# Designs tried in a protein design chat: miniprotein binders against q96jn8r1131to1294. Part 121

Target 1, 164 residues: q96jn8r1131to1294
Amino acid sequence: TLEFLENHGKNILLSNGNRTATRVASYNQGIVVINQPLVPQLLVQVRIDFLNRQWTSSLVLGVITCAPERLNFPASACALKRAAWLLRGRGVFHNGLKICEKFGPNLDTCPEGTILGLRLDSSGGLHLHVNGVDQGVAVPDVPQPCHALVDLYGQCEQVTIVNP
Below, E stands for the ipSAE of ESMFold2; O stands for the ipSAE of OpenDDE; V2 stands for 0.75 times the mean of E and O plus 0.25 times the DockQ between their complexes.

## First folded at step 10 (miniprotein)

Design Wb (at its last look DockQ between E and O 0.74; V2 from the best seeds 0.64)
Fold by OpenDDE base, look of step 10:
Parts: structure tokens; sequence; C-alpha cells
Structure Wb (fold): chain B 164 residues (1-164), chain A 83 residues (1-83)
């Protein structure tokens, strides 16, 4: 079963069998990682449960290729400078740096209830899904194994892993 | 060289910070300026690091983020030692 790992950001509280992550303080320190690595054809999805409009920006979604159990999480995903591919706003980032300006919908404006998914294709392409719709390949060749990562940042205060 | 790469990364982080400021995201901008400062310092450019760190501190003060402010100020002190 898909769950968030116990190794997570300092402001995260896990609940619902570790399938729900809630950031309970500030705007950062909200990184969580899903326990099972992404494998081809597996669609991993999270739902945005609550947004706090006092903050700017929103969740970051992506993958890491290092061992998540031993990862010392930084305060924000932007500080992941190794083995990280992230989707933030409309941008795609690799090891902290922007590698694509415009991809898919703006994650910063996704409303509560939006279901965001990640899926690897057979060629190692990382796909973003929004409400079940494949938005295309965000990252063309992701090393495996990799784990899905969610940074509950800014407005995004709660997400839940949901089944496809 | 490695230092040149670090310098370029510092500039990229600063660029990202500026873009974030333009859309009103001061919190994220502060974090990227701090990253820029760290990279600039590692690149052997304490002057540039100082500039970025100051920007991070300024934004941290505006946002009232005391924890981040402390981190940024600690970095600033380290930078000053290299000036």
Amino acid sequence: as target 1 above (164 residues)
Amino acid sequence: SKEEDLFKEAEEFAKLALELLEKGDELYAAEYYLLAAEEALDAGNPELAFEYARKAIELAKKSGNEEFLEEAEELLEKIKEEL
C-alpha cells in the first residue's frame, strides 16, 4: 500500500494510515516521500485537501533518486540539489535549477480537490496527471529507482494519497 | 571549473529569486537568495555572497520569519569572515 514515509519534514503530521500529510506550522518544512518507488505504469496520486491563502505558492511535486529513508530533508524542495526532479508552478526543476519554463497547468493555482499524479512510462519519462488527465512528459528520462516527493509548501497544507 | 559552476548556480538561484519577487512570493525568494549566497560563498566570491545574503535577510524581516532570519544571519557572519 502507498504511504508517506515516517522520514519527513519537521512541520508534517501524518494521519490516516500515513496516507494524509498535514503541515501544521509555518509555510515550509513540509516535504514528504511516498514509500514505494515509482515503477513503469504505476500511477501515484495525491489530492490537495486544504489550501491556506495567507501564503504564496503551493505544493511541489516530483521525484528523488536517492534513498529517502536516510534523506535529511531541507526546509524546502528548492534546496534539494541532488537527485531531484521537481514540478513547481509551471516550471520543471532539476537539482534546484529550472530546466523548463512552461509545463502543464500552474500548480500554484490548483484548487482544493485537485488530484495530481505521477507516472513513469516504459522509456523512463515522468508524466504529470491532473485530475486523471495525462499532461505529458515533464522529465524525459528519470533514473530508477525513484520515489515520488511532495513538498507541502506555501498555501498547500494538506494532501492525501488517493487510488487511481 | 567547479568554482565557475558554483558561480553560475548562484546566479541562477538569484535569478529565480528575482522572478519570484516579481510575482510577489517573498518567502520563496528569500530561500533562493540564501541558496545563491551559499553557492557564491562556495564559489569563492564572498562579496557576491554578501549581497545575496543581505537580500535574503531583508525579505526574511519583511515576512517575520525569525527562524529563517537566524539562519540567514548566521550565513552572513560566515561570509563576513571571508571578506
Scores: ipSAE 0.360, ipTM 0.728, lowest interface PAE 1.5, mean pLDDT 93
Fold by ESMFold2, look of step 10:
Structure Wb (fold): chain B 164 residues (1-164), chain A 83 residues (1-83)
Amino acid sequence: as target 1 above (164 residues)
Amino acid sequence: SKEEDLFKEAEEFAKLALELLEKGDELYAAEYYLLAAEEALDAGNPELAFEYARKAIELAKKSGNEEFLEEAEELLEKIKEEL
């Protein structure tokens, strides 16, 4: 079953059978990774459980193409300068560089209860889903294997893996 | 060249830091300024790296994030060796 990987940011506490990640301190050090690579037909979904609106920015969602089990995560996903494709705010980023100004919703304004999903299509395109609705291809050709990542940054203090 | 590419990346990180600062996210801006400082140093521009590292420290002073501030100060010391 889908779980968050035991290798995660240092401010993360895993619970609920490793399906819930909580950032228990500070505003960063909140990277978590799903324990299985994305494959066609696999939809990874997380629900935003808890937000602290006193922070300005919120979670980052995306993929890394390096094996995550023993990776030394940086404090924040923005520092992933290699093998990373990320959605932050309304932007799409590759290795820290913005490659699209606007895709999908503004992640910084998504409320508690929002369900965010990632999947690969058969061509390696990375799709974002929001509350069950496919937003289209964020990144057209992501190398495989790739691993779904959430950075519980700023506002986002808890997410839970949910079934489609 | 590699140095020209790194310099352009430093400027792009600094631009991202400014965008976040204008939106009121000083702590995220600090993280981007630290990335900009690292890239500027690797590009062989320690004066620009110094400016970016000092901006990162200034923006994060009130955060209580001693680990970030220690990392930024260590980078600043490394930059000073190149000045």
Scores: ipSAE 0.841, ipTM 0.920, lowest interface PAE 0.7, mean pLDDT 93
ESMFold2 (binder alone), look of step 10: mean pLDDT 87; pTM 0.861

Design Wc (at its last look DockQ between E and O 0.87; V2 from the best seeds 0.75)
Fold by ESMFold2, look of step 10:
Structure Wc (fold): chain B 164 residues (1-164), chain A 83 residues (1-83)
Amino acid sequence: as target 1 above (164 residues)
Amino acid sequence: SKEEDLFKEAEEFAKLALEMLEKGDYLYAAEYYLLAAEDALEAGNPELAFEYARKAIELAKKSGNEEFLEEAEELLEKIKEEL
């Protein structure tokens, strides 16, 4: 049973059996983590439910490799300077710094209803899925265990864990 | 050295701040400048940290975000103690 972990950003309210995360204030403090580490057969998917287009940037997603249950999250995922591989806009970031200019779609322009997925392959490669379609390897060798993370930043005010 | 690594990291965050400014995201730019300021201060360069924190405050004001402005001003006061 995939759920968002109870340890999350302070502006998040969890609902729908902890499968829906809503940012209820401000523009940040919206980091959520999936309650189970990624394993090769596990596809973690979230649907973008609600966007507020008055903000310029949107959600961040990726993985962290430190234990999330007692972690003190920063206000925004851009401040994760250790143990983090993140996708923001069109870029891939490792520990806060850009390592790839373009990988998949521009996350800042994904509309409501978009389903974004993360999974590991057998070699530790991190794959992004968009609406069920594998976009390939975003990060070729992520240490395990790792945990899927979403930052409901800016435009993104609600996501829901979904499985087809 | 650790100090040199922190200076380099601060410069990279400042570059990311400029990227976000080019996109018109004042608030994200301010967040990156605040990260740069924190690194510069930890690297033992409070003068550079002050410069980055002032930039973060300027952009926070342009964004209209009071919550972030308070955070940035807290860091600036901390930096002043090291000047």
Scores: ipSAE 0.795, ipTM 0.903, lowest interface PAE 0.8, mean pLDDT 93
Fold by OpenDDE base, look of step 10:
Structure Wc (fold): chain B 164 residues (1-164), chain A 83 residues (1-83)
Amino acid sequence: as target 1 above (164 residues)
Amino acid sequence: SKEEDLFKEAEEFAKLALEMLEKGDYLYAAEYYLLAAEDALEAGNPELAFEYARKAIELAKKSGNEEFLEEAEELLEKIKEEL
């Protein structure tokens, strides 16, 4: 069963069998990691449950290739400087730095109810799915094993892991 | 060298900060300037670190985030010791 790990950002509260993450304070400190590593053809999905328009920006999606159980999470995903590939807005980031300006839809403007998915293909390509639609390869070659990461940042205050 | 890499990373974070400012995202901008300041300091450039830290503080004040402001000010004091 897919769940968020107990090791998470300090402003996160887990519920619903650790399948729902809620950021209960401020705009950051909201990083969570899914327990099972991504394997080829496994689609991992989260639904945006609540947005707070008080803040700017929104959730970050991506993967990490380090051991998540021991990861000391920074306040935001932008500070992950190793073993991290992230999707934020329309950009793709690697170890904190932007490697692609425009990819897929703007995550900052996804409304509540949007289902976002990550999937590795047989070649190690990381795909983004939006409401079940494959948006293409965001990262062409991701080391394995890797774990899906969600940063509940800014507007995004709650997400839930959902089954395909 | 490692210092050169850190310096380049600092500049990249500063660029990202500016990008965030352009779209009115003071939160990310402040965080990126803080990261830039940390890198610049570690790279042995306290003058540049000071500049970035000041920008982070300014934006933190605008955002009203006291916790972040405290962190940024702490870094600023550390930087001042290296000037």
Scores: ipSAE 0.615, ipTM 0.855, lowest interface PAE 0.8, mean pLDDT 94
ESMFold2 (binder alone), look of step 10: mean pLDDT 91; pTM 0.915

Design Wd (at its last fold request DockQ between E and O 0.87; V2 from the best seeds 0.85)
Fold by ESMFold2, fold request of step 11:
Structure Wd (fold): chain B 164 residues (1-164), chain A 83 residues (1-83)
Amino acid sequence: as target 1 above (164 residues)
Amino acid sequence: SKEEDLFKEAEEFAKLALEMLEKGDYMYAAEYYLLAAEDALEAGNPELAFEYARKAIELAKKSGNEEFLEEAEELLEKIKEEL
């Protein structure tokens, strides 16, 4: 069963059998990781449950390619300088640096109820899904094993893992 | 060289900080300036690291995030040792 790992950001409380993550303070310290590595037949989906629009930026979505159980997470995913491929706003980032200016929709404007999905294809390409629609390959060659990561940053205060 | 690569990385983080400033996201801007400061210090440029760390601290004061401020001030003290 897909769950968020016990190892998570300091401002996260897990509920709903560890399938719901809530950021309960501040704007950061909201990193969560899915407990199972991605495999080609697995679509990991989270629903945006709760947003606070007073913040400028919203959640980050992506993968880490190192073992997540003992990792010391930084306050924000933008500081992951190793083993990380992230989607923020419209950009794609590898190890903290932007590698693509514009991919898919702007994550900072996704409303409550949006379902965001991550999937690997058979070539290791990372696909973003938005409300069931495949946005294409965000990252063409992600090392495996990797785990899906969400940073409940800024606007994003709660997400829930949902089944496709 | 390692130092040359770190200096280039610091410049990229500083550019990201400016991008976030333009969007009005002072929290991300502060985070990126702190990353730039860390790389500049490791690259052997403590003068530049000092400038980036001061910017991170200024922006972080707007957020009220005491934990980040403590982290940034700790880095600034390390940088001062290398000036």
Scores: ipSAE 0.799, ipTM 0.904, lowest interface PAE 0.9, mean pLDDT 93
Fold by OpenDDE base, fold request of step 11:
Structure Wd (fold): chain B 164 residues (1-164), chain A 83 residues (1-83)
Amino acid sequence: as target 1 above (164 residues)
Amino acid sequence: SKEEDLFKEAEEFAKLALEMLEKGDYMYAAEYYLLAAEDALEAGNPELAFEYARKAIELAKKSGNEEFLEEAEELLEKIKEEL
């Protein structure tokens, strides 16, 4: 079963069999990683449960190719300088740097209840899904194995892993 | 060289910081300036690191994130030792 790993950001509390992540302090230190690595055709989805409009920005989605159990998480995903491909706002980032300016919908404006998914295709392309709609390939040729990462940043204070 | 690569990365983070400021996101801007400062320091450019760290601290004070502010101030002190 899909669940978040116990190795997570300092401000995260896990619940619901580790399927729900809640950031309980500040606006950062909210990185979580899903236990099972992404494999082709596996769709991993999270639902935005709660947004705190006191803050700006929102969650970051992506993948890491290093061992998640031993990862020392920075305060935010933007500080991951290796083995990281991230989706933030409408941008795509690799190892901290922006590699694509506009991709898919703006993650910062997704309302509560939005279901966001990640899926690898047979060629290693990473797809973003929004409410069941495939937005296309965000990152081509992602190294495997890789794990899905969620950064509960800014407005996003709670997410839950949901089954497809 | 390693130092040259670090310098380039610092500049890229600073650009991202500015971009976030233009969007009104001082939280990410602060974090990017701190990253830029760290890279600049490691690249052997404490003067540039100092400028970035100052900007990070200024923005950190607006966020109210005391933990982040402490980290930025600690970095600033390290930078000052190399000036």
Scores: ipSAE 0.884, ipTM 0.942, lowest interface PAE 0.6, mean pLDDT 96
ESMFold2, look of step 10: ipSAE 0.771; ipTM 0.889
ESMFold2 (binder alone), look of step 10: mean pLDDT 90; pTM 0.896
OpenDDE base, look of step 10: ipSAE 0.876; ipTM 0.939
ESMFold2, fold request of step 11: ipSAE 0.792, 0.792; ipTM 0.902, 0.903
ESMFold2 (binder alone), fold request of step 11: mean pLDDT 90, 90, 90; pTM 0.897, 0.894, 0.896
OpenDDE base, fold request of step 11: ipSAE 0.882, 0.882; ipTM 0.941, 0.941

Design We (at its last look DockQ between E and O 0.86; V2 from the best seeds 0.68)
Fold by ESMFold2, look of step 10:
Structure We (fold): chain B 164 residues (1-164), chain A 83 residues (1-83)
Amino acid sequence: as target 1 above (164 residues)
Amino acid sequence: SKEEDLFKEAEEFAKLALELLEKGDEMYAAEYYLLAAEEALDAGNPELAFEYARKAIELAKKSGNEEFLEEAEELLEKIKEEL
């Protein structure tokens, strides 16, 4: 089953059989990784459970291609300068640098209850899903294996893995 | 050159910091300025690195995030050695 890995940001508390991640302090140190690599058949989905609007920015979604079990995470996903492709706000980022100004919705404005999904297509393209709707290819050539990552940054204080 | 590429990346991180400041996200902006400072130092431009590190520190000063502030101050001291 899909779970968050025990190796995570220091402000994260895992619950609900490691399917729920809560950031319990501050605004950062909230990186979590899904325990199974993405494959074309797999849709990894998380629901935004709690937001704290005192912060301005919200969660980051993406993938990493290095082995996550022993990785030493930085405070925020923006500092992943290697092996990372991220969706933040409206932008797409590779190793911390913006490669696309506008893709999909603005993640900083997604309300509680929004279900966000990541999957690879058969060509290695990374797709974002929002409430079940495919937003298209964010990154055309993600190396495999890769793992889905969520950074519970700023507004985002809790997410839960939801899958059929 | 490799140094010019790193310098350009430092400028891109600083541009991201400015975007976040315009939205009022001082903490995220501070994180991006610290990234910019690291890249500028690696590019062999410690004067620019100093300016970016100072911006990161000033933005973080009231955050209550002592770990970040300590990290940023440590980088600033390292940069001063290269000035």
Scores: ipSAE 0.746, ipTM 0.872, lowest interface PAE 1.1, mean pLDDT 91
Fold by OpenDDE base, look of step 10:
Parts: structure tokens; sequence; C-alpha cells
Structure We (fold): chain B 164 residues (1-164), chain A 83 residues (1-83)
């Protein structure tokens, strides 16, 4: 079963069998990682449960290729400088640097209830899904194994892993 | 060279910080300025690091984020040792 790992950001409280992550303080320190690595054809999805409009920006979604159990999480995903591919706003980032300016919908403007998914294809391409719709390949070749990562940042205060 | 690469990364982080400021995300911008400062310092450019760190501190003060402010000020002190 898909769950968030116990190793997570300092402001995260897990609930619902570790399928729900809630950031209970501030705007950052909200990184969580899903326990099972992404494998081809596996669609991992999270739903945005609550947004707090007092903050700006929103969740970051992506993958890491290092061992998540031993990862010392920074305050925000932008500080992941190795083994990280991230989607933020409309941008794609690799090890902290922007590698694509415009991809898919703006994650900063996704409303509550939006279901975001990640899936690897047979060629190692990382796909973003939005409400069940494949938005295309965000990253063409992702090393495996990799784990899905969610940074509950800014407005995004709660997400829940949901089944496809 | 490695230092040149670090310098370029610093500039990229600073650029991202500016983009974030344009949309009103001061704290996220502060985080990127801090990253820029770290990279600039590692690149052997303490003067540039100092500039970025100051920007991070300024933004942290505006937001009232004490924890981040402390971190940024610690980096600033390290940078000063290299000036």
Amino acid sequence: as target 1 above (164 residues)
Amino acid sequence: SKEEDLFKEAEEFAKLALELLEKGDEMYAAEYYLLAAEEALDAGNPELAFEYARKAIELAKKSGNEEFLEEAEELLEKIKEEL
C-alpha cells in the first residue's frame, strides 16, 4: 500500500494510515516521500485537500533517486541539490536549477480537490497527470529506482494519497 | 571549471529569487537568495555571496521568519570571514 514515509519535514503531521500529510506550522518544512518507488505503469496520485491563501506558491511535486529513509530534508524542495527532479508552478527543475520554463498547468493555481499524479513510462519518462489526464513527459529519462516526493509548501497545507 | 559552474548556479538561483519576488513570494525568494549566497561563497566570490545573503536577510526580516533569519545571519557571518 502507498503511504508517506515517517522520515518527513519537521512541520508535517501524518494521519489516515500515513496516507494524509498535513503541514501544521509555517509555510515550509513540509516535504514528504511516498514509500514505494515508482515503477513503470504505476500511477501515484495525491489530492490537494486544503489550501491556505495567506501564503503564496503551492506544492512541489517530483521524484528523488536517493534513499529517502536516510535523507535529511531541507526546509523546502528547492534546496534539494542532488538526485531530484521537481515540478513547481509551470517549471521543471533538476537539482535546484530550472530546466524547463513551461510545462503543464500551473501547480500554484491548482484548486483544492485537484488530483496530481506521477507515472513512469517504459522509456523512463516521468509523466504528470492532472485529474486523470496525462499532461505529457515532464522529465524524459529518470533514473530508477526513484520515489515520488511532495513538498507541502506555501498555500498547500494538506494532501492525501488516492488510488487511481 | 567547478568554480565557474558554481558561480553560474548562484546567478540562476538569484534569478529565480527575482522571479518569485515579482509574484510576491518573499519568503521563497529569500530561500533562493540564501542558496545563491552559498553557491557564490563556494565559487570563491564572497562579495557576491554577501550581497545575496543581505537580500535574504532583508526579506526574512520583512516576513518575520526568525528561524530563517537566524540561518541567514549565520551564513552572513561566515561570508564576512572570507572578505
Scores: ipSAE 0.506, ipTM 0.799, lowest interface PAE 1.2, mean pLDDT 94
ESMFold2 (binder alone), look of step 10: mean pLDDT 87; pTM 0.864

Design Wf (at its last look DockQ between E and O 0.89; V2 from the best seeds 0.69)
Fold by OpenDDE base, look of step 10:
Structure Wf (fold): chain B 164 residues (1-164), chain A 83 residues (1-83)
Amino acid sequence: as target 1 above (164 residues)
Amino acid sequence: SKEEDLFKEAEEFAKLALELLEKGDYLYAAEYYLLAAEDALEAGNPELAFEYARKAIELAKKSGNEDFLEEAEELLEKIKEEL
């Protein structure tokens, strides 16, 4: 069963069998990691449940290749400087630095109810799915095993893991 | 060298901060300036670190985030010790 790990950002409260993550304070400290590593053809999806418009930006999606159980999470995903590939806004980031300027839809403008998914293909390509639609390969070759990461940042205050 | 790499990374973070600032994203901009400051300090450039830290503090004040402001100010004090 897919669920968020107990090791998470300090402003996160888990509920619903650890399938729902809620950031209960401030705009950051909201990183969560999904327990099951991504394997080819496994689609992991989260739904944006609530947005708080007082903040700017929104959630970050991505993967980490380090052991998530031992990870000391920074205040935001942008500070992950190793073993991290992230999707933020329309950009793709690797170890904190932008490697792609424009990819897929702008995550900062996704409304509540949007379902975002991550999937590895047989070649190690990381795909973004938006409401069930494959947006293409965001990262062409991701080391395995890797874990899906969600940073509940800025506007995004709650997400829930949903089945495909 | 490691220091050169850190310096380059600092500049990249500062660049990202500026881009975010231009679109009004003060929160991320502040965080990236702080990251830039940390890298610059570690790279042995306290002057540049000071500049980035000041920018981070400025943006932190605008955002009203006291926790972040405290962190940035602590870094600033550390930087001052190396000036």
Scores: ipSAE 0.583, ipTM 0.840, lowest interface PAE 0.9, mean pLDDT 94
Fold by ESMFold2, look of step 10:
Structure Wf (fold): chain B 164 residues (1-164), chain A 83 residues (1-83)
Amino acid sequence: as target 1 above (164 residues)
Amino acid sequence: SKEEDLFKEAEEFAKLALELLEKGDYLYAAEYYLLAAEDALEAGNPELAFEYARKAIELAKKSGNEDFLEEAEELLEKIKEEL
C-alpha cells in the first residue's frame, strides 16, 4: 500500500498508518516521500488537510530519482539540486532552477480539501492531477525509477494519501 | 567551465529570490539567496557571495527564523575568509 516513507523531514510526524503527514513545527523541514516508486499508470494522490495562511507559499510536489530510504533531506525542496523535478506555485523546477514559468494551477492558492495527484505516463512524462483532473505533462521523460515527493512547506501543515 | 556554470546558477537563484521577495515571501527569498551565495563562493566570486549572503541574513531576520539565520551566518563567515 502507498504510505509515506519513514525517512522524512525533521518536522514531520506520520500518523494514520503512515498515510498522513503533519508538519508540527516551523515552516519547513517538511519533505515526505511515497514509499514506492512511480510506475506508469500508478496515480499517487494526496489531500491537503490543513493550511495555515499565515505563511505566503505552500506545498511543493514532485519527484526525485535518488533512492530515498537513506537520503539526507535538505530543509526545503528548493535545495534539491540533483535528480529532482518539482512543481512550486505555477512553475516547474529541475534541480532547483525554473524550467517552466506556468504549467498548472497555482499550488500556493489551493484550498484545504484539494486532492493533488502525480503519475507517470507510458512515455515517462510526469502528470499533475488536481481534484481528479489531469493537468497534462509537467515534465517529459523523467528517468525511472523515480519517487513522488511532497514538501509540506509554509502554509501546508498536513496532507493525507488518498485513493483515486 | 564549472566555475562559469556555478556563476550562472547563482544568478538564476538570485533571480528566483527577487521574484519571491516581490511576492512578500521573505523566508523563501532568503533560502534562494543562500543558494546563490553558496554557488557564487564555489565559483570563486567571494564578493558576490558576500552580497548574496548578507541579503539572505537580512531577510531571515525579518522572518524570525533563527535556525536558518545561524546557517546563513556560518556561510558568511566562510565567505569572509576568502575576501
Scores: ipSAE 0.653, ipTM 0.843, lowest interface PAE 1.4, mean pLDDT 91
ESMFold2 (binder alone), look of step 10: mean pLDDT 91; pTM 0.910

Design Wg (at its last look DockQ between E and O 0.78; V2 from the best seeds 0.00; counts 0 for: pae O 4.3 > 1.5)
Fold by OpenDDE base, look of step 10:
Structure Wg (fold): chain B 164 residues (1-164), chain A 83 residues (1-83)
Amino acid sequence: as target 1 above (164 residues)
Amino acid sequence: SKEEDLFKEAEEFAKLALELLEKGDYLYAAEYYLLAAEDALEAGNPELAFEYARKAIELAKKSGNEEYLEEAEELLEKIKEEL
């Protein structure tokens, strides 16, 4: 089953069989990684459970290609400088640098209840899904194996892994 | 060279920070300026690092996050030692 790994940001509390991640302090230190690597056609989805408008920005969604069990998580996803492809706002980032200015909906404005998904296609393209709708290829060729990463940042205080 | 790459990365982070600042995203902007400052310092440019660190501090204050402010100020002090 899909779960968040025990290796996570220090402000994260896992619950619900490690399917729910809650950031219990501050606005950062909220990175979590899903245990099973992405394989072609596997859709991994998380639901935004709670937003705290005290903060700006919101969750970051993406993948890492390094071993998640040994990863020393930085305070935020933007500090990942290797083996990382991330979606933040409307941008796509690789190793901390923006590689696409506008892609899909603005993650910073997704309301509670929004279901966000990641899926690899047969060519290694990483797709973003929003409420079940394929938004297209965010990253054309992602190395495998890779793991889905969620950064509970800013407004986003809780997410839950959900089945398609 | 490694220093040139670090310098370039610092500039890219600063650019991203500025973009975020323009939309009022103080938290991520501050973090990118922090990254920029660290890269600039490692690149051997403490003057530039100082500028970026100051921006990080400013934005940390605007965000109201005391913990991050402290981190940024500590970096600033480290930079000052190399000026």
Scores: ipSAE 0.021, ipTM 0.333, lowest interface PAE 4.3, mean pLDDT 91
Fold by ESMFold2, look of step 10:
Structure Wg (fold): chain B 164 residues (1-164), chain A 83 residues (1-83)
Amino acid sequence: as target 1 above (164 residues)
Amino acid sequence: SKEEDLFKEAEEFAKLALELLEKGDYLYAAEYYLLAAEDALEAGNPELAFEYARKAIELAKKSGNEEYLEEAEELLEKIKEEL
């Protein structure tokens, strides 16, 4: 069963059998990781449960390609300068730097109730799904194993893992 | 070289900081300036690192987030050791 790992950002409180992550303080320190690595046929989905529009930017979604169980997470996913492929706004980032200016919808404008999904295709390409719709390949060849990551940044204060 | 790569990376983080500053996201912009400062320091350019860290502190003050300001000030003190 998909759950968030107990190793997470310091402002995260896990609930609902570790399927719900809430950022309970500040605007950052909200990195969470899915406990099972991505494999072909596995669709990891989270629903945006709660947004605080006080902030300008919202959640970051992506993968890390190193073992997450003992990793010391930085305050924000933008500081993951190794082993990270991330979607922020409508950009794609590798190790903190933008490698694609426009991909998919703008994550900063996704409303509460949006379901965001990640999966690998058979060639190792990372796909974003939005409300069940495949947005295409964000990253063409992600090293495996990798784990799905969500940074409950800024606007995004709560997400829940949902079944496909 | 590693030093040249770090300097280029620092400049890219500073550009990302400016994009976020244009959006009015002072905290996120400050976070990118701190990443730029760390890279500039590792690249052997503590003067540039100091400049980036000062920008991060300025933006943290504008945001009103005291916890983040503490982190930025700690990095600035580390950079001063290399000046």
Scores: ipSAE 0.411, ipTM 0.740, lowest interface PAE 2.8, mean pLDDT 89
ESMFold2 (binder alone), look of step 10: mean pLDDT 88; pTM 0.868

